# VHH binders against Dimethylsulfide dehydrogenase subunit gamma (ddhC), part 22

Target 1, 240 residues: Dimethylsulfide dehydrogenase subunit gamma (ddhC), of Rhodovulum sulfidophilum (Rhodobacter sulfidophilus) (q8gpg1)
Amino acid sequence: DSLNAGNIRLVDPEETVPVIKIPDGIYLRTPNDPDDIIWARVPEFRVEMVMAPPVHPSVGLRYRDEYPEQDLVVQLARTSERFYVRLRWVDPTRDMSTLRDRFRDGAAIEFSESDDSVSYMMGTDAESPVNIWYWHPDGDRVESLAAGSPGSLTRLDRQPVTGASEYRTGHGPDDSQWIVVMSRPLASEGDHQVSFERDTIPVAFALWQGADAQRDGLKLVSLNWIFARMTPDAAPAPGN
Below, E stands for the ipSAE of ESMFold2; O stands for the ipSAE of OpenDDE; V2 stands for 0.75 times the mean of E and O plus 0.25 times the DockQ between their complexes.

## First folded at step 7 (VHH)

Design f06 (from d03 with W102K L103F; framework vhh_enristomig; at its last look DockQ between E and O 0.59; V2 from the best seeds 0.00; counts 0 for: pae E 3.5 > 2)
Fold by ESMFold2, look of step 9:
Structure f06 (fold): chain B 240 residues (1-240), chain A 122 residues (1-122)
Amino acid sequence: as target 1 above (240 residues)
Amino acid sequence: EVQLLESGGGEVQPGGSLRLSCAASGFTFSSYYISWYRQAPGKQREWVSTISSGGSTNYAESVKGRFTISRDNAKNTLYLQMSSLRAEDTAVYYCAARKTYKFGDRYSYDYWGQGTLVTVKP
């Protein structure tokens, strides 16, 4: 998995990206294997991740000095029965701890349940929420959640999403990375679970990096929706 | 002026232990990632370990389980506890500080120390 930004297309907010249909006859070693050979056939794209907007911004804090920038590399794929997302990002240290006074690493994809009029900032209200798949590094636990506003996060009754991950140390901290796969059956399970029976689905992303004790952890988000095209005929993007 | 000063190197028998220190001054130590690197004679400098500002760690496979990185932010000091030392661990050990890591921005450190020599007898 390349860390050369020039080889991976940067996708801006509100662009459309294809969900690549993987032929059913290709061998998968396990459902969520981040190292499966099939991922070489799925085009990658980059999303710029920025600090979530502060509720009470610090006076004099400059974005480029105090807000780390991070690219998230994403692949979206499906089979006839299952939707997959693969996420990877540079993380100089592995933070799996849930100890007091520390935040752990984490990653999420957020789906609109309807159209792009729903706020990507945790939904619009209780009747227009977003569905969030939230990966935890301890035991590769994935939660399916709903949110209708900031602070309204609710664990859903059905938990159909599974995941697996790999932390690769590379040759040093600047090429060490998390690689995370999350997946779910295409068929909907329970209230407020995203439906994949739509032609396009708005998606957004978040990362938590627990390494920054000075900020009680670091939350990064993609800005605005990116549109995932579910059509089975979509060609892999060449990165033009 | 920024300074990183390593100490604690020396000669040790195989299987022995040493503790290296890196004293930092002239910058906000607690907000930096700090790393240990080493360079053996005739070889390229290689990464050993990194500790984040929040205390999370990462280790090269060759030292995992034998070396422990830690920091004392009150003393502005980085440590490397080395155990089960082998002849292959003979090198000059350097500390290095870097404020951030970003996709595509590799191998760039803001500050480096002068190094301390560790010799493991054959």
Scores: ipSAE 0.248, ipTM 0.642, lowest interface PAE 3.5, mean pLDDT 77
Fold by OpenDDE, look of step 7:
Structure f06 (fold): chain B 240 residues (1-240), chain A 122 residues (1-122)
Amino acid sequence: as target 1 above (240 residues)
Amino acid sequence: EVQLLESGGGEVQPGGSLRLSCAASGFTFSSYYISWYRQAPGKQREWVSTISSGGSTNYAESVKGRFTISRDNAKNTLYLQMSSLRAEDTAVYYCAARKTYKFGDRYSYDYWGQGTLVTVKP
């Protein structure tokens, strides 16, 4: 069962995970195909997601008694041309758009533009910012954003990141999941576009459950940084 | 006392329509995920549909396009509009309420109804 995250290695905060190098000549069927066979060659790791602390007063007002925790399954890969992120997680409902009283699902990966001394909660001031790839389901848009604090989120002028998604309905609400792929060229111009010409990149993750009216600062997040190591070697195919 | 009470079951011909209701009492209905399940004779219980507190919906592939789940929070009532009914839709239909979805806690609900029988036959 692909949704049985219990069999996937749990990665702790501040642990290092490899970015798998896909050999030359191997391509996805489509640029961001969530169901491409190539992903079977990229190891999965699991990250525990918890409610973000209410750093902004407006978020605190929207907190309910208890919010569910969940796991996020992550794959990181690169070709000679692009950097790829594949995310999957259990979601009982498919929330596609924001209406008056409805909110859309969302997912994001955050990259530190510097080192791990930066806050994993959207950076530390303008001197230590983060680059965020934000996916939302309507049209599979992925925005490239930057932040130095929770209140400083900015959309970048250049938008080199693209994405694709699949909502897979299972045998029950607990077996339904989002699968999202985000990618961009390895080299991208523009301020606050994260550089992949590094040995290690601190990364963090966020999820929004639209069904629970999660939005903005009300979200699930991973704890602290996980270190993505740029490795030239491909890892063995993982078992599911 | 918490209670979920299903109604609207009965016999219907193939291709027909039926509307089920689930009346909730004794808890804050509006804050729960509510689901329909069904169990055919000699088969395992299977998920049919779920609706969130905010009105987001999900359906099993077998009923997608034929069934519509809805809720009226003012009446504390869940509905299932069934159309284009088939023999394989014959089952006891249950409603179930769940406050949150936690990873690793599959198919656990806070409250269950007693069920209502739907029979699709010529």
Scores: ipSAE 0.467, ipTM 0.778, lowest interface PAE 1.1, mean pLDDT 89
ESMFold2, look of step 7: ipSAE 0.171; ipTM 0.598
ESMFold2 (binder alone), look of step 7: mean pLDDT 82; pTM 0.821
ESMFold2 (binder alone), look of step 9: mean pLDDT 82; pTM 0.824
OpenDDE, look of step 9: ipSAE 0.293; ipTM 0.676

Design t07 (from t05 with T103E K109E; framework vhh_8ghr_2; at its last look DockQ between E and O 0.05; V2 from the best seeds 0.00; counts 0 for: pae O 2.9 > 2, placed apart)
Fold by ESMFold2, look of step 7:
Structure t07 (fold): chain B 240 residues (1-240), chain A 126 residues (1-126)
Amino acid sequence: as target 1 above (240 residues)
Amino acid sequence: EVQLVESGGGLVQPGGSLRLSCAASGFTFSSSYAIGWVRRAPGKGEELVARISGSGGSTSYADSVKGRFTISADISKNTAYLQMNSLRVEDTAVYYCARTEVEYWPSGEYITMDVWGQGTLVTVSS
């Protein structure tokens, strides 16, 4: 069931959430272990995921009533050298097909290059410079993608992002979850790779849930940007 | 099974022309499906250079190739073409034909590729 999701703070679009710094002396067994005990030290938050494309407010309520409810649970963390995202969501089936991209499970985080991205991007064709980390369940492949001209999303030359996952069976099929960690070094060079040398970074999310005989495949997106704060509140100004 | 097969690559001098072909099978080129050409130069990422949709002939191009490349389709042969004129050394790449889709993301709508051909090498050198 969704007991854990109900106890986790729902973050609205355009809110700011912290990226938790893990002490540098903590040894991680692997960079992306979804079960590392360090994740217990990182606060979870959840975001609402909606059908893609989102139902426009002008469409009938019937389409909204048939719209699946889905929360994504997110943790954001860093060390002095590496940025991590951990994603988990309920998915009643494990769909790992390599031959049907639109019908497989998947997860992504978008990073905006603009510190001041606003919610109007959800409903417009305006260009936005973004870097996307896109996890695929077959082999835990993660692709670093960027927007290009003409309005395309394509694979970048450098692929510095790695990931790992676990499909955790809960009590009954409706409690089963994917858990995915993706990470990259904070320092990076290369066109269109997100820079973590910023105080805040707008982020957004996407999920793919696969199909079976009872359900069609589905893509879900977060409604708008959430702001990831890399730097905690400034220390008081130093005095003499 | 959906398949795309490219042909027409080769060696060409700067300023020359080359025509690539993309034969599709397992689906019919129609108003419902769009075909694009993606290139990858050594040590560089992927670039969608041209896209054509449907029998209506809607086309789009990357800024890097506008005015030099022309994409077209022959529906009766289920084949798309990329006419490449005024070629430059920087056009050297492996060119892939791909079936494209428009995907919604929180930041906007993007053209993505779901089926890829094997690629054909284009080399532009003196």
Scores: ipSAE 0.567, ipTM 0.810, lowest interface PAE 1.6, mean pLDDT 78
Fold by OpenDDE, look of step 7:
Structure t07 (fold): chain B 240 residues (1-240), chain A 126 residues (1-126)
Amino acid sequence: as target 1 above (240 residues)
Amino acid sequence: EVQLVESGGGLVQPGGSLRLSCAASGFTFSSSYAIGWVRRAPGKGEELVARISGSGGSTSYADSVKGRFTISADISKNTAYLQMNSLRVEDTAVYYCARTEVEYWPSGEYITMDVWGQGTLVTVSS
């Protein structure tokens, strides 16, 4: 397929991946450009996405066992000014509509505001919360959210995260994919905005397939934390 | 069985008032849920007009109805209400009540709704 996920390094839960430092003077053509050539310089890693457990009762009403697992390809990078996340995954349908019986696609990255002792399932408590960047395709809006547990999701007052996306249509359904970039200034004021002044940041991911009526707690998630290491210099592509 | 049942719709003159009710069964109003009113006008898309947390502690409104509509809940009756005042012709629609996960309350979007009522028609006409 166009994703070519099989040739991309699989990252296991609790594994460390580098955040690539883009040298000064190098910038994306436009903020959050999903197709900028700079992404060729950032190593890709692959994360296995599985159905989240139906924690909330409402999810139980909608949950089906036939939802397929899939791969999420991730790139993490930073400049001297911004932190970038690029996500791409196979999606046979571009779901943009929001209706009572139609749902849009979605994607999110979750950051622990502290260390990996925090639950990757939306935080542990109010003192150990997570910061979530949630992207939706209708307008490429990215919301900055916080949570301390399932059911405690809160929209933050400040919304410093921006995004852009591309839906790339292939020759077949398995060749089509979303490419989403989310980014934020490295320094961002406000409670529960994750700090990037750290050596390692636990991160987790979520995807929603609108065509399958996925929404809310009905979603694909990565398992446990992946540790994003803030590297000072650009690193070579990870070996296999 | 989880169910929501709307009532209270009807014909009203511009400037008039209606009160819609949404009776829930099969689940209990709690902080785990939020209840919303979504309307579908003829030839238009759906619009989330108001929602309230299951505990009744938080409310939100669409700009189009702010100051005119009030959502409330009687937890003891497991029923939500939409008081509609100063009704306009453009408020004509089928009004649905729906349940959503509280987890995604901040989104303010009705796409998170998982249980819907049958709807009740509100017609505002002179």
Scores: ipSAE 0.136, ipTM 0.567, lowest interface PAE 2.9, mean pLDDT 88
ESMFold2 (binder alone), look of step 7: mean pLDDT 78; pTM 0.773

## First folded at step 9 (VHH; framework vhh_enristomig)

Design k01 (from f06 with Y33W; at its last look DockQ between E and O 0.01; V2 from the best seeds 0.00; counts 0 for: pae E 6.4 > 2, placed apart)
Fold by ESMFold2, look of step 9:
Structure k01 (fold): chain B 240 residues (1-240), chain A 122 residues (1-122)
Amino acid sequence: as target 1 above (240 residues)
Amino acid sequence: EVQLLESGGGEVQPGGSLRLSCAASGFTFSSYWISWYRQAPGKQREWVSTISSGGSTNYAESVKGRFTISRDNAKNTLYLQMSSLRAEDTAVYYCAARKTYKFGDRYSYDYWGQGTLVTVKP
C-alpha cells in the first residue's frame, strides 16, 4: 500500500528532524543533483512558510493583496564528508534574474549557533549571529552569509557552499516547482560558518518571491527554529 | 458582473500567427494570476500558459518558444501571441483567473471565459 502512505508530514516549530546518513561514494556524483535516486530514500517533511514581518517602511510598502501562503518541502542528509539540504516548493512561474547581483526567486536555510529561537528574523542581535546559505537561480549561485541583526547581511570571505537546481513545469501551475540542493563539506571553513560538529543544529528557512535582493525585500520565513539532529557516521553493516 | 471575454481566434495556415485577447471586467484584474487553457475536440482541457499578477510567466512545454503571454493591467486585458502555429494547436482557447497558488492545492479558478476558437488548417 505504498501509494496510501499519506501526506508529507508537517513539522511544527521546535520539533526535531533527522539528518539522514546516506552511503558514501555512490550517490550525488553529479554534484548536488536534485534528481539523484538517493532522494527517494530520504524522508521529506513540510514547513509552513509565512510572510516575514515588515521591519522596514519599504517592506511595508510592498505589501499587496497577493500575499501567497506557501509550504516548503525539506530533506536533510549527510555523507561522511558533506551536509546536504534539498528544498522544493510550488512556484507557478519561473523567475530568473539576468542581472548581476539581483535575484527574482531565492531560497535559504539559516543555521543558528544558539538554542534561542527566532524564525522570522535573521538573528536577534550581534552576539547571536546566524549563518545563511542563500541560493539564487541565476547560475545556481549560492552565497554563505552572516547576519547579526534584522536586515543586516554580510557576505563571508569563504564561500564553501555549492548548489544545483531544477525548475519542473507540471501539467499546470499547481504542480510546477523549484527543486534546489545546497551542500557543503562537514568540516568548517572560515570564521562564522556553521559547525556541523554539534549533535543538533537549529535551522530555519526563507523563500524570496521576486523581491529585489538588494533591499533584502519581501520574503517568506518559517515560523520558528526546527532542530536538525545529525545522524552519527555509523559503521557499515557487517554483511552485504 | 464578472466577465472574461476572449477574442482574436480564427483560421490560420500552418506557420502563421494569431494574437488572442482576454478582456476582464467585474473584478480587480491586477491582483489575479491569469492563465490560458485550450481544449481540442475530444480532448481534456490542457494548460497553455500562466502570468502572475507581477508579470512572471510560465509555459507548457509544447508551446515554449512559440507563444508569449502578456498582460496590460491598465486595460484589464490578457494577451497570447501565438506564432509558428501547427495543426496540433487547433483548439478552443480559454482564459481563467485565480488569486493565488499553493503547493498541493487542486488547481481551481475563480473565473473562466467562454473561449475563442483557433483553427490551424491541415
Scores: ipSAE 0.039, ipTM 0.479, lowest interface PAE 6.4, mean pLDDT 75
Fold by OpenDDE, look of step 9:
Structure k01 (fold): chain B 240 residues (1-240), chain A 122 residues (1-122)
Amino acid sequence: as target 1 above (240 residues)
Amino acid sequence: EVQLLESGGGEVQPGGSLRLSCAASGFTFSSYWISWYRQAPGKQREWVSTISSGGSTNYAESVKGRFTISRDNAKNTLYLQMSSLRAEDTAVYYCAARKTYKFGDRYSYDYWGQGTLVTVKP
């Protein structure tokens, strides 16, 4: 598994990528196994991550633009039962804890609950919100959250999303990476749980580098929406 | 004054090649993502290719394997090498630059060129 993302297809904002349908009868060892062989069948695409604009004053006070941009490698897949996202990115440090002076790494995928008119920066308003899956490295806990604006992040009553992660150590700090899988049943009840019964789902991504004290609105983000196309069941999966 | 000036367009036979250029001035070219778009007669403008500030590239499926986008930051110039040209590649080709992306508008680039016409015909 190469850390070199250079050969991985770059996906620009507002482009469309397929959600690969995993054929029936193929099962993951565990729902969220980052090393499952099934991921070899799912094409990777690369997204450039940049510092999120400091839209909230509290973030502005902490905002630094010297943090390096980085690539996020994404895989989107679905079975007849679950929707999967696999994320991997280079991280020289494994940050697992949140303490007074320490912050943990993080990753998230954001879904528009409607269309791309919704702000990819945590929603437009209460009527145009986003659903966020937020991964915590400590315990591989994934929270299902909703937001209608910066600062309005809310934990949902239903928590159907699960995850697992691997920190893969390379030959050097720049050759180490997080690999995170998050998944949810295709059908989930509860307010603000994104519906997968759509042809196209706007998605966005976020990363937090704990070592750089990134937290809350201080984060790396993908720009605008990427459109996840829910491919027909009969459609063949594209190759890498 | 910001300017994007496309050149290199012309008439070519199917299977031929052309190299388009987009000369930029008036802004920090190296900091921008730059794209090629094209608009065929009677059709909507469509995305062709993008190159990031870091040099990463992406292509529309229709041109993948045939077109190559590149940039020379020292010359503030964007290029599009087109090969194996097809009739359906006939269009006005535009270069466009983005430093940031706006919501819900795929054509919301910071700067646009005036375009250069590419005609592929026998």
Scores: ipSAE 0.021, ipTM 0.291, lowest interface PAE 6.3, mean pLDDT 88
ESMFold2 (binder alone), look of step 9: mean pLDDT 82; pTM 0.824

Design k02 (from f06 with F103W; at its last look DockQ between E and O 0.60; V2 from the best seeds 0.00; counts 0 for: pae E 3.3 > 2)
Fold by ESMFold2, look of step 9:
Structure k02 (fold): chain B 240 residues (1-240), chain A 122 residues (1-122)
Amino acid sequence: as target 1 above (240 residues)
Amino acid sequence: EVQLLESGGGEVQPGGSLRLSCAASGFTFSSYYISWYRQAPGKQREWVSTISSGGSTNYAESVKGRFTISRDNAKNTLYLQMSSLRAEDTAVYYCAARKTYKWGDRYSYDYWGQGTLVTVKP
């Protein structure tokens, strides 16, 4: 079953994954189309997503045996001019948030602005600044944000990231999924926008599973950095 | 202790309407995903619709626009409003409850009802 993720390579923390360069002659008719056939040519990988509250010192003393486990399926690609990320995950229903709802579906990729970061913490301090692309189901809005301290997000002056999504019903709730594409030109404008002029960029991911009221909203995060390799490797080793 | 009891099935002419109910007891209904499934003679059980704890919905393509799932958490009751019924909708309809969905756990439900028969005359 292709939606069970069992045949998609699990990427561990601190692994390096390639950003696949799409050949320049391939025409992409619709930007950010999650159904573009080119995505079948980009290798998928999966990342384990865990509940953010279990890492809080107070919550870590509480027993929570009913929290969901979730894998996020990721594809990273680029052209000569634009960087793309495609995210997909199982979601049994389509939660389109209302104006006043604080708990809704959402997805994010986080880029470290520094190659030297050793530890991971969503919304790190100003000495380890991050650029976050945050997709909202409400109108497929994508925001480029900066984070300096935990819970302190700043919307950046320039908003160069765009996105689109599809909710695919499948044959039932266990293979119904969101599919989200976000992309931006490789050339960056403005403070705190991630630079793609690097060989390797640390990335991390987050998901929000929408629910109504109380504490039913769930935030899931990836463990530590995954390293996105922007430049191709040297020629493969002989004999393999 | 846990019970799911469907009702509201019966005979109807093509183009007609029925409203199914599923009365729940013995668990915290408001915290569960609740689904309708159906099974016609000689066919595999088929998903119809799902509603989340927060009221978000999902429908099989074959019923989208004709069926409406809803829940009343105060009465611990799930509903399926069926309209524009066709002969192909003839089946036993089941309600089912799950707390969570995750990868690798297809079609696993914590609780199932016994079903209610819907017959749409040819």
Scores: ipSAE 0.271, ipTM 0.664, lowest interface PAE 3.3, mean pLDDT 76
Fold by OpenDDE, look of step 9:
Structure k02 (fold): chain B 240 residues (1-240), chain A 122 residues (1-122)
Amino acid sequence: as target 1 above (240 residues)
Amino acid sequence: EVQLLESGGGEVQPGGSLRLSCAASGFTFSSYYISWYRQAPGKQREWVSTISSGGSTNYAESVKGRFTISRDNAKNTLYLQMSSLRAEDTAVYYCAARKTYKWGDRYSYDYWGQGTLVTVKP
């Protein structure tokens, strides 16, 4: 488990990455375990995260060019029952609380409910929306959300997504990292729950640094879509 | 002129406590990440703790549960409360400040103090 993201394959926008099928008979110790040995069998890929453009005036007032870019390391996997995403990124501080002047860390994966014609920036409209899994560090709660525009974020009635996280402290700020797993059943009913019965699913990512007062539209994002390929049943590729 | 000045170092017995201070001047202290580092004789400088502008904290595993980092933005001062001190805590302690986190370079701080010596011995 290297913190040196530079040695991990960089995935550019609009590239395709495989969702690794975990063979039947291999069981996770617990759902969403960030340290499960199974993750060693799932390849990691790296995504560059950049400051999201301020699309709302209120965000523009808080926008700072000094916010650093960073890498997000991603793993995508599925069993016969569930879809999994494992995220890890360097964070010098563990931000768990939301107070008036304190903000918590956050992470999210966004799914197009259809194809890549949908805007990766929170959807295009009500007919072209996105499904978002949003992780809260306090309690490892993951919300299933939908959006058709930056101002239309909505919590869905059904909440089938679960998660777990670990904040691993290293020997310095650059050695400390969040590790977050989010998952849900492959088959999930309800409006705006992304379907995994597709060959390719456009995905995007977002991160919030609480220590830098990042919140709402002030966030780091991956650029454009990355295409998650739902590969046929096969043995997992060797891990990093 | 920008300056970080550490104080509070000295000799203490094992199991004892000590409070370090770092006084900042010449820059907007409240907007910086502030960290403590330490360097023992013959060893490399190591990270001890960091506090963000918002008050979020992080600690090295070796000091977790024993050390507490805090800041007073009104006084432009950083503190390190050390308890249950051990011989291996003997080092020169440095405070360092940087405005933003920089990926891959844990020592890329904008400002460094001159350090204060902490000696833990019977």
Scores: ipSAE 0.123, ipTM 0.585, lowest interface PAE 2.0, mean pLDDT 88
ESMFold2 (binder alone), look of step 9: mean pLDDT 82; pTM 0.824

